# VH-VL binders against q9lj97, part 1

No score or structure here was measured in a lab: all are predicted.

Target 1, 262 residues: q9lj97
Amino acid sequence: MSQEEQPKRPQEPVTYGDVFEVSGELADKPIAPEDANMMQAAETRVFGHTQKGGAAAVMQSAATANKRGGFVHPGDTTDLAAERGVTVAQTDVPGARVTTEFVGGQVVGQYVEPRPVATAAAMEAEVVGLSLQSAITIGEALEATVQTAGNKPVDQSDAAAIQAAEVRACGTNVIAPGGIAASAQSAANHNATIDRDEDKIKLIDVLAGATGKLAADKAVTRQDAEGVVSAELRNNPNLSTHPGGVAASITAAARLNERADI
Positions, changes and structure headers below are counted from each chain's first letter, unless a header gives other numbers; Kabat numbers aren't used for antibody chains.
F, E and O stand for the ipSAE by ESMFold2-Fast, ESMFold2 and OpenDDE, each averaged over both directions (binder to target, target to binder). V2 = 0.75 x the mean of E and O + 0.25 x the DockQ between their complexes.
Where letters were taken out, [cut] stands.

## First folded at step 1 (VH-VL; framework fv_masavibart)

Design m01
Fold by ESMFold2-Fast, scan of step 1:
Structure m01 (fold): chain C 262 residues (1-262), chain A 120 residues (1-120), chain B 110 residues (1-110)
Amino acid sequence: as target 1 above (262 residues)
Amino acid sequence: QVQLVESGGGVVQPGRSLRLSCAASGFTFSSYAMYWVRQAPGKGLEWVAVISYDGSNKYYADSVKGRFTISRDNSKNTLYLQMNSLRTEDTAVYYCARDRGYSYGPFDYWGQGTLVTVSS
Amino acid sequence: QSALTQPASVSGSPGQSITISCTGTSSDVGAYNYVSWYQQHPGKAPKLMIYEVSNRPSGVSNRFSGSKSGNTASLTISGLQSEDEADYYCSSYTSRSTLVFGGGTKLTVL
C-alpha cells in the first residue's frame, strides 16, 4: 500500500482541490462554468473588474479547460455552489483590507490590501485583468498561489517547490542570489524558529510580484509541473502537496496550457 | 563536496539479518530524500527503498516489502537499511544515493557501494 | 524481466553517434517526464548523465542528449569516444510512486 500522492495525469479535469485550499467533496469536483460565472460577477461587483490571479480568473480558465475535455458542459454548476452559493466579502482590519472569496462556504481566494502602503507589483496585478486565458507562465502560476494560499506560513516544502519553479524558469541548477527561491528558503528557515503561525512569514510575502522578480520566465509545461510537484512532495512530512499551494497552481497552469494547444 | 560512504556489507547466511549504513557529508543531509539501490553480480540496477527528508515517509520495492526497513538519523547524517529474512536473491552491491533536490528520482550522487553476499 | 526494455548491446566507432532506447508503458515513461539515464563503468558506481528526459547535470558533456516519444525514451551519444564505453541504464517514476530501471545496455566503442 504505497501512497498515491503523485502528479495527476494531464488528461484529468481541473478540480477545486487542484487550485484552491478546500476540503471534502468540493475538492474533488471539476470546476463548472456557472460556478466561474458567479464568481466573476461577484468580483466585478466588489472590485469593478476581474482580478489577475483572482478566483474568478482561475475558475474561468479551469472551467474552459474542463469544457474542452468534456468533463463539464455550459450551464453546469457544482452541487455545493448551487446549494451554498458563491460569495465575495470585504472586511477592514487594522492595517489591511481583506477580501475573501467563497464557494460552498469554503475559502477559494483571499486578497489582502496591506495598509498603509501597497506595493506597485500588487497594484499592477489588480489592474491587468484576464491574462490566464493565454499561455500561463511559471511567474504567473506563482502569483496565482498568492490568491489561493497567500496566508500560508512558508515551510520547507513551499521553499523546495519555489526553488524548482525558479530553476525551471531560468534554466539553471543554481538559484539567484536575492531571488524568489532564496527568499523562500530564508523565510522557511526563519519560520522554523517562530512559535506562533500568526508571526511567521507568509507565501504572499515571497510570491507577490513573482513575474517581475524572476530573471527569466517561460510557459508552464507538464515537465515543469511534475518537477515542482515532486519537490513539494518529497519535502512534506506526509509526502503530499498542499491544496491550492505552489504545486497545485503550477499543475493547473500546465493543464490549461496543454488543453489550449489542442 | 558531496560524499556518501556505505558500510556494513558482508557474507551472511539465508534467514539472517544485516544492517547497512551510509555516512553522508558535504551537504545538508536533513533536506534531501535518500535512496537505496542494489545491483546483483553481473545484473542491472534495482531500486530498493526511499525515505523522505525527515524520515516520516518510506516506500519500498515489492521484492523487499516486509523484510527491509529504511531509516535515517539526521543528527548523525546517516542513512540505514535494516535487512531481515535475507534470501540468496538479495545478494548484490548496495548503493546509497541522494535525490537531486528538484525532482523525484534522479540520483545526483551515489556511494561506492557495499557488497552483501547471502549464501550457506 | 526488468520493467523498462533496453537493447542488451549497442556498438559504434569513434566519432559516430549511437542511440539507446528505453521502452516502458503508459503508467511510467508514457505518463511522466521523470526519465533519467546513468552511466556505469566496470567496478564503479553509476553516474547521472540525464534527468527529466533531456536535462544534463553540470559537468556532463553536451554530446549526451535525451528525448522521449510516447512510451519510449532515448539517449543519444554523439562524437563517440573510448571513455563512453560503459553500461547505460534508464529509470522512470511510475504511477505507483515507485522507481523502475531498464535492464541496461552495454555500449562498445570499436
Scores: ipSAE 0.000, ipTM 0.405, lowest interface PAE 15.5, mean pLDDT 79

Design m02
Fold by ESMFold2-Fast, scan of step 1:
Structure m02 (fold): chain C 262 residues (1-262), chain A 119 residues (1-119), chain B 110 residues (1-110)
Amino acid sequence: as target 1 above (262 residues)
Amino acid sequence: QVQLVESGGGVVQPGRSLRLSCAASGFTFSNYGMYWVRQAPGKGLEWVAVISYDGSNKYYADSVKGRFTISRDNSKNTLYLQMNSLRTEDTAVYYCAKGRWLRGAFDIWGQGTLVTVSS
Amino acid sequence: QSALTQPASVSGSPGQSITISCTGTSSDVGGYNYVSWYQQHPGKAPKLMIYDVSNRPSGVSNRFSGSKSGNTASLTISGLQSEDEADYYCSSYTSSSTYVFGGGTKLTVL
């Protein structure tokens, strides 16, 4: 938003195109309250608070005006936000941290936090950057679970962990229709009615290709791992996580990302 | 420097057992899945076994399942392969390899240790 | 099924480009993007050249590239050099949570 767009007349809704540099179908959509809530949740997940002057603040203001004008109601979500998500992606590059905010796949905010190159190791890594592995993403950790527990029947604890992982990857409060979390929940419900383990839907059936099924992805953080572990733990009758399961894979990814190990 | 060093190979009679070790250095061993891969003289590569970073999950090639056991000691940065009921067909150079954690590629390899099963 | 299918040998002259195929099934190469390629010189351990179908590790020349179409992965080596003469193996993750290697291809630089 280098260019400030003015709101439409008091009797017209504030649309995405009125406040953001977006195009297509999204530009004409009134900003809905749940869209704003999803962005606020995503910013709080990434920054630990709602960013002042960020997309969430703009969207919340617009949604409030639209509610007062009768154009949207509490709980309303735009179709594109529900289908493609409201996400915040953060990338660390030499000298800067770049945070980009998306609605329906279009940029609505971007923030660059300059960081000095502080060490000879960081400078050397920039010169030989190909020597470092890319940060492990939530989608990649979910696919890795296929290797460690692919033949495990999907249960409610797996479905809860997968849902927590998708919400964290996408920065939304809504799971994608036909996405991996919806598939996992369906599999767990189906498996609850099946007697023979060999007839049950397995984790491989749900998680294969997970990176391609997520609306957005991000590097796994310790906080992401804690959320996924909590979800799996609370939904397991034994109050434990499965060794080599979803929570274990997300935790391993967080540890590897934290250590930046070769 | 990142290194994997295998040991424990040698000549052994059919039906006997042998334990291979792989000492890891230069990376955080407990963060990675580890593999054993073998190569018979003049033949191609054959995957043998994998163990997850915490030792909780293990998978084996059908040819060794029930006879070989993979294990690890993260406190000693050491990977093991316990080989029981050895057959002449198990004769090979055994390589220890580190996984690229998420992808299953074998990114770091040891020099290998020769196991010869003969009477 | 046992090994992925590779040609037993390929040859080329210095400066030429060659391609090595690796054919599997929908339960390995076709089902997952976990295909890797290894170079092995006589008496040496294998070296990772390509991982995740098309990615190069640090220190691997950009003359090496990987791709996949359906059940077949390919390794292409451009600008052939004498040091490229080696055995090349592909590998893939499988639906049984195991790994399988190709039979290997002997590259001869003429």
Scores: ipSAE 0.000, ipTM 0.408, lowest interface PAE 16.3, mean pLDDT 80

Design m03
Fold by ESMFold2-Fast, scan of step 1:
Structure m03 (fold): chain C 262 residues (1-262), chain A 120 residues (1-120), chain B 110 residues (1-110)
Amino acid sequence: as target 1 above (262 residues)
Amino acid sequence: QVQLVESGGGVVQPGRSLRLSCAASGFTFSTYAMYWVRQAPGKGLEWVAVISYDGSNKYYADSVKGRFTISRDNSKNTLYLQMNSLRTEDTAVYYCARVYSSSWRYFDYWGQGTLVTVSS
Amino acid sequence: QSALTQPASVSGSPGQSITISCTGTSSDIGGYNYVSWYQQHPGKAPKLMIYDVTNRPSGVSNRFSGSKSGNTASLTISGLQSEDEADYYCSSYTSSSTLVFGGGTKLTVL
């Protein structure tokens, strides 16, 4: 207890925008301890461990600094993380396995692992020269989900994500009667009454041929991915997306479209 | 200060229905997942139902599935439990409890409870 | 049945330490660091004493501490006092994205 001690100015909190390439309201938010814990849990679920140099490690460091500075307290979470979630999505698409990490619908980390696709379709695309550079559509991303999660029983989280995808593809707030979203909602409601997983309606039953079943289609954008991720998260108690599920496929498509050459 | 106040409990005959309410105050109700937890006389705690922050996702304990419905009205800061086809084994004090909505990892606040007695 | 296993009762004298165990599986206690402990006095609502295995809410005495090893979590109460006499429940997050409880332990202060 010194008699003379110079007062110190409170340091600034470490915000999302200080450590990640994010924008809007999220960029100005101090990184909170529960946000970091949610990311660590999501990375452990997808990778089996916390990724070295991944978003969880960065967020834990930032949250610890913010606790020391008095800007956040243990158990705190940001409003955007609570409302839109903290997720890690992993999807196989032609040519790549894409793992994307989100907070509040915005990308905070991405890992792209190139995966050669040695199929007749892939060889034909290479010969044509432009097929692999075509933008991936919402319908194509939904069909890709059949490859990664086709045997998954349809739940309310899946139905919400599919509805968001259809609305974005068609540019309307009304789902088509007898369309893919209506089919997914019906499947989720039916599955809620069924006890045995093998007796439940699966994603393949809903998503097979999605490109031909949508009234309209479009290239997947980052905003489309954010909307689909948010819908899946809102309908999941853990605020996470299913690895290889609808949100993961749409997210992978958006990222691949951003990397395509003109 | 955070407060949760349950109401709607009482004595009811088997096979009848009862609706419980939980009035929340002192926090932003719309950002939190909520649980109904019950405790039979002289017994332990048993979760009954959970509802996500926006009401889009609901889960039930096997013992009440198909009979009870959880709902919420975020504009009124109120949680509900509609209890149908009541059985004598549903007799318990029913608590409204708040969880951290982001991870659903613990109950940080509880109401005082409301007693439901199912008796002929 | 309760998802998590606790001893039905434990007892101690004032000033002593006691420990209450809570055993689950790799799908709950072993899989996550989201274990909580609740104190319940007769006729009253439960009160949060420990969250995230080791953390105390503001206002909870430092005599209460939590730990976890594998599939077993523990609550330790040091310097036992008469007002600690209560029922104690553990709870854990699960792989089903729900919270489950232990059967409860009656602490008697002799």
Scores: ipSAE 0.000, ipTM 0.377, lowest interface PAE 19.2, mean pLDDT 79

Design m05
Fold by ESMFold2-Fast, scan of step 1:
Structure m05 (fold): chain C 262 residues (1-262), chain A 119 residues (1-119), chain B 110 residues (1-110)
Amino acid sequence: as target 1 above (262 residues)
Amino acid sequence: QVQLVESGGGVVQPGRSLRLSCAASGFTFSSYGMYWVRQAPGKGLEWVAVIWYDGSNKYYADSVKGRFTISRDNSKNTLYLQMNSLRTEDTAVYYCARTPYGSGRFDPWGQGTLVTVSS
Amino acid sequence: QSALTQPASVSGSPGQSITISCTGTSSDVGSYNYVSWYQQHPGKAPKLMIYEVSNRPSGVSNRFSGSKSGNTASLTISGLQSEDEADYYCSSYTTSSTWVFGGGTKLTVL
């Protein structure tokens, strides 16, 4: 008998692209039970519990449905999650704490906790029931990367992302001699000749004090984030962004500015 | 074998200048950030300054800003601290230390050089 | 100038465990996992014992361990030995792109 003639049809798997705004290879992958367990463990390490309405809850539900449908088995891990990781990173920026959740280098969850700036204006706004939250600049987002990936060796994808960030901040198509992008490119080139990871130049060495080192700065927009993500992605052999890296930090800043701007 | 050796300390009158040196050996000096940290007699450690691997970025403790200048010569594997307008409270053993790229980790340390600011 | 708060002294007997606290603010210990600990014997340069909150350099005994909760980092020394008697300092990176040390703790092994 033909399978098409059966009165019941098999379920389709719940993929990452079905429940999250992800792209590429990850989007087509069925969510596996161990992927969900890794996210739950990561959320517990960062929040002290599984975050209500977080990615772990969504992933556990999807993985359970996929097991029932026979698309995945207990202990299965998506290749991309195994190779590139499942990460939860917290970034403190002026006015907020941003927690970003990643699978395979792509954002699957983001939470913003506002933190009032201790100024006379902020205190007065609190008294009258107003909300004050400063827009995060490109320089501030670059500095925030120090908190999430400061000890990462600088590679060509980092250098490309930093170049895109500087160009966007300054409104030019040429990097400044001796500027942050030039320093990042120099670091990446130097690191390519170094055998020991411990001896490589790290992101903190390039990005510390970024706000003061940029010739000009601006509030991060979604278009800025898209440019930086594209630059990092295109210069990475795996066509992915680093969890908690430059692109991730700029993306978090853009999302937070979108939320704060009325 | 990784070594850091400080020199240039001594007795100096208030308002005068001193230049400290730190000679590095046993590692690729141009790949590491470097620190100066001081310790007044019988007191705790105080971070003074840091310089990036290529000399492009420098940060200073508020107590020394405008008076001290950190520099390096990667061709000579040497770190420097130019100390101007010295005050009695600058009296301390000055240590140089390597940082694996600015993470705030100090390893290794030199043996220190004593600077005494007195009349 | 040291800005992180440590107890001035702590003591224990051989074989016991002790813990030294290092309390900062949300602008240093609370925001960054760049906390390190140093051991200093009289007349000697400091020696790195713990870095990045809980990592031990090669050659440092597993009796030394580090942790962090909120704005407070801790150094724990288990199985106390006479050679552990020294001054201990914590340090942290800050939001000002600077570094700060704790006031130091004198460990006495009774």
Scores: ipSAE 0.009, ipTM 0.495, lowest interface PAE 8.9, mean pLDDT 81

Design m08
Fold by ESMFold2-Fast, scan of step 1:
Structure m08 (fold): chain C 262 residues (1-262), chain A 121 residues (1-121), chain B 110 residues (1-110)
Amino acid sequence: as target 1 above (262 residues)
Amino acid sequence: QVQLVESGGGVVQPGRSLRLSCAASGFTFSSYAMYWVRQAPGKGLEWVAVISHDGSNKYYADSVKGRFTISRDNSKNTLYLQMNSLRTEDTAVYYCARERIVGTTKYFDYWGQGTLVTVSS
Amino acid sequence: QSALTQPASVSGSPGQSITISCTGTSSDVGAYNYVSWYQQHPGKAPKLMIYDVSKRPSGVSNRFSGSKSGNTASLTISGLQSEDEADYYCSSYTSSSTYVFGGGTKLTVL
């Protein structure tokens, strides 16, 4: 619980809200050294190094200033970072690769990297297609997950993310009987009893044709992405999202749907 | 169930105007780019105009540039084609079509029944 | 842009196979794997039969298959049935960010 309208003063610590577009409890928290270290580790796993001017670099600068000011100590971790994690998710979408960085389920960084297709003509088609592209829906983002993680065995974190996506798509708090969320939950429960990965139900088995299986659909918003990321994180033993998974695809769709962003 | 229903066609003299409408239902209309495609009697299909999901981008076939205007009202789930300075060669059945773009795929997955525009005498 | 080239007509007997060609240029069929085929019965709207050169929508018989080589795409219909008698149109995405259609092929089932 924090008061977000508190005046910022010269002697106050550098908070998440001072350097990132975040809200709620996280916005008023001083950036802690271990939060920055976790982001640096996550960036290294995805990029092979930390990004100049990326979230890890910003967080390291802020944490250093906060240590000098006595607001945080070496080894300190923000409650939300400790409880909900620090993650970097990567999703391939038409003509681009989107990498999204999270602290406590909220976006603190995004990189959109144009990706070449098989031919130069195909690249031009994708670039031109973006000018006329329809807003990406929740169902379409779920179908896109088949391309990046279709062969992944369905686990409880996938099922939770899919359930959050269906609830948001339909605008209700109840999942459809026999719908994709119910199928995902069934698959996760079945897979928990299976020893060999090749015998498990895969994401493609659940998400293929998702746009036709949802009772309703909508354009993906940032709030939708936050809810789906939170659901996947809370149901993962390592408090992380799967690269190229459901949360990553929904997050990439939200970013591409924002008019001022790509 | 996805449904597209065109209306507004009729018989009109050269130089006059008509406005076509396409009523969409069964999907999130505001999320899709929409096309008008026409077919002259006994001839093949010809793309006419396209509009982006939010109406910010519009493109036209060279044969109709400066004469036709595509628009949409996402609050009413309706696509429009304003046809000015009609010519006899504009005589055709006009179809409303939804473009599906998922990953690298591009195609028209749903078409309306069409509305006939006859420009003569 | 120039229309894609299709034969005006093709015919076959029930149970036989036929192939319809669709020839474009290096700026459409040769450039992109966004080739679609549509079936149209008299007085009806076009129906999608093939997209992305060779993929079938749900509900389309596996007797319909598509392929592409260079600037030419092909639709093959195996096990011809009387209900296959219709006009068939190919389409391709273009370097101008638009679609171009073929002139159409009338399939007659003898």
Scores: ipSAE 0.000, ipTM 0.391, lowest interface PAE 16.6, mean pLDDT 80

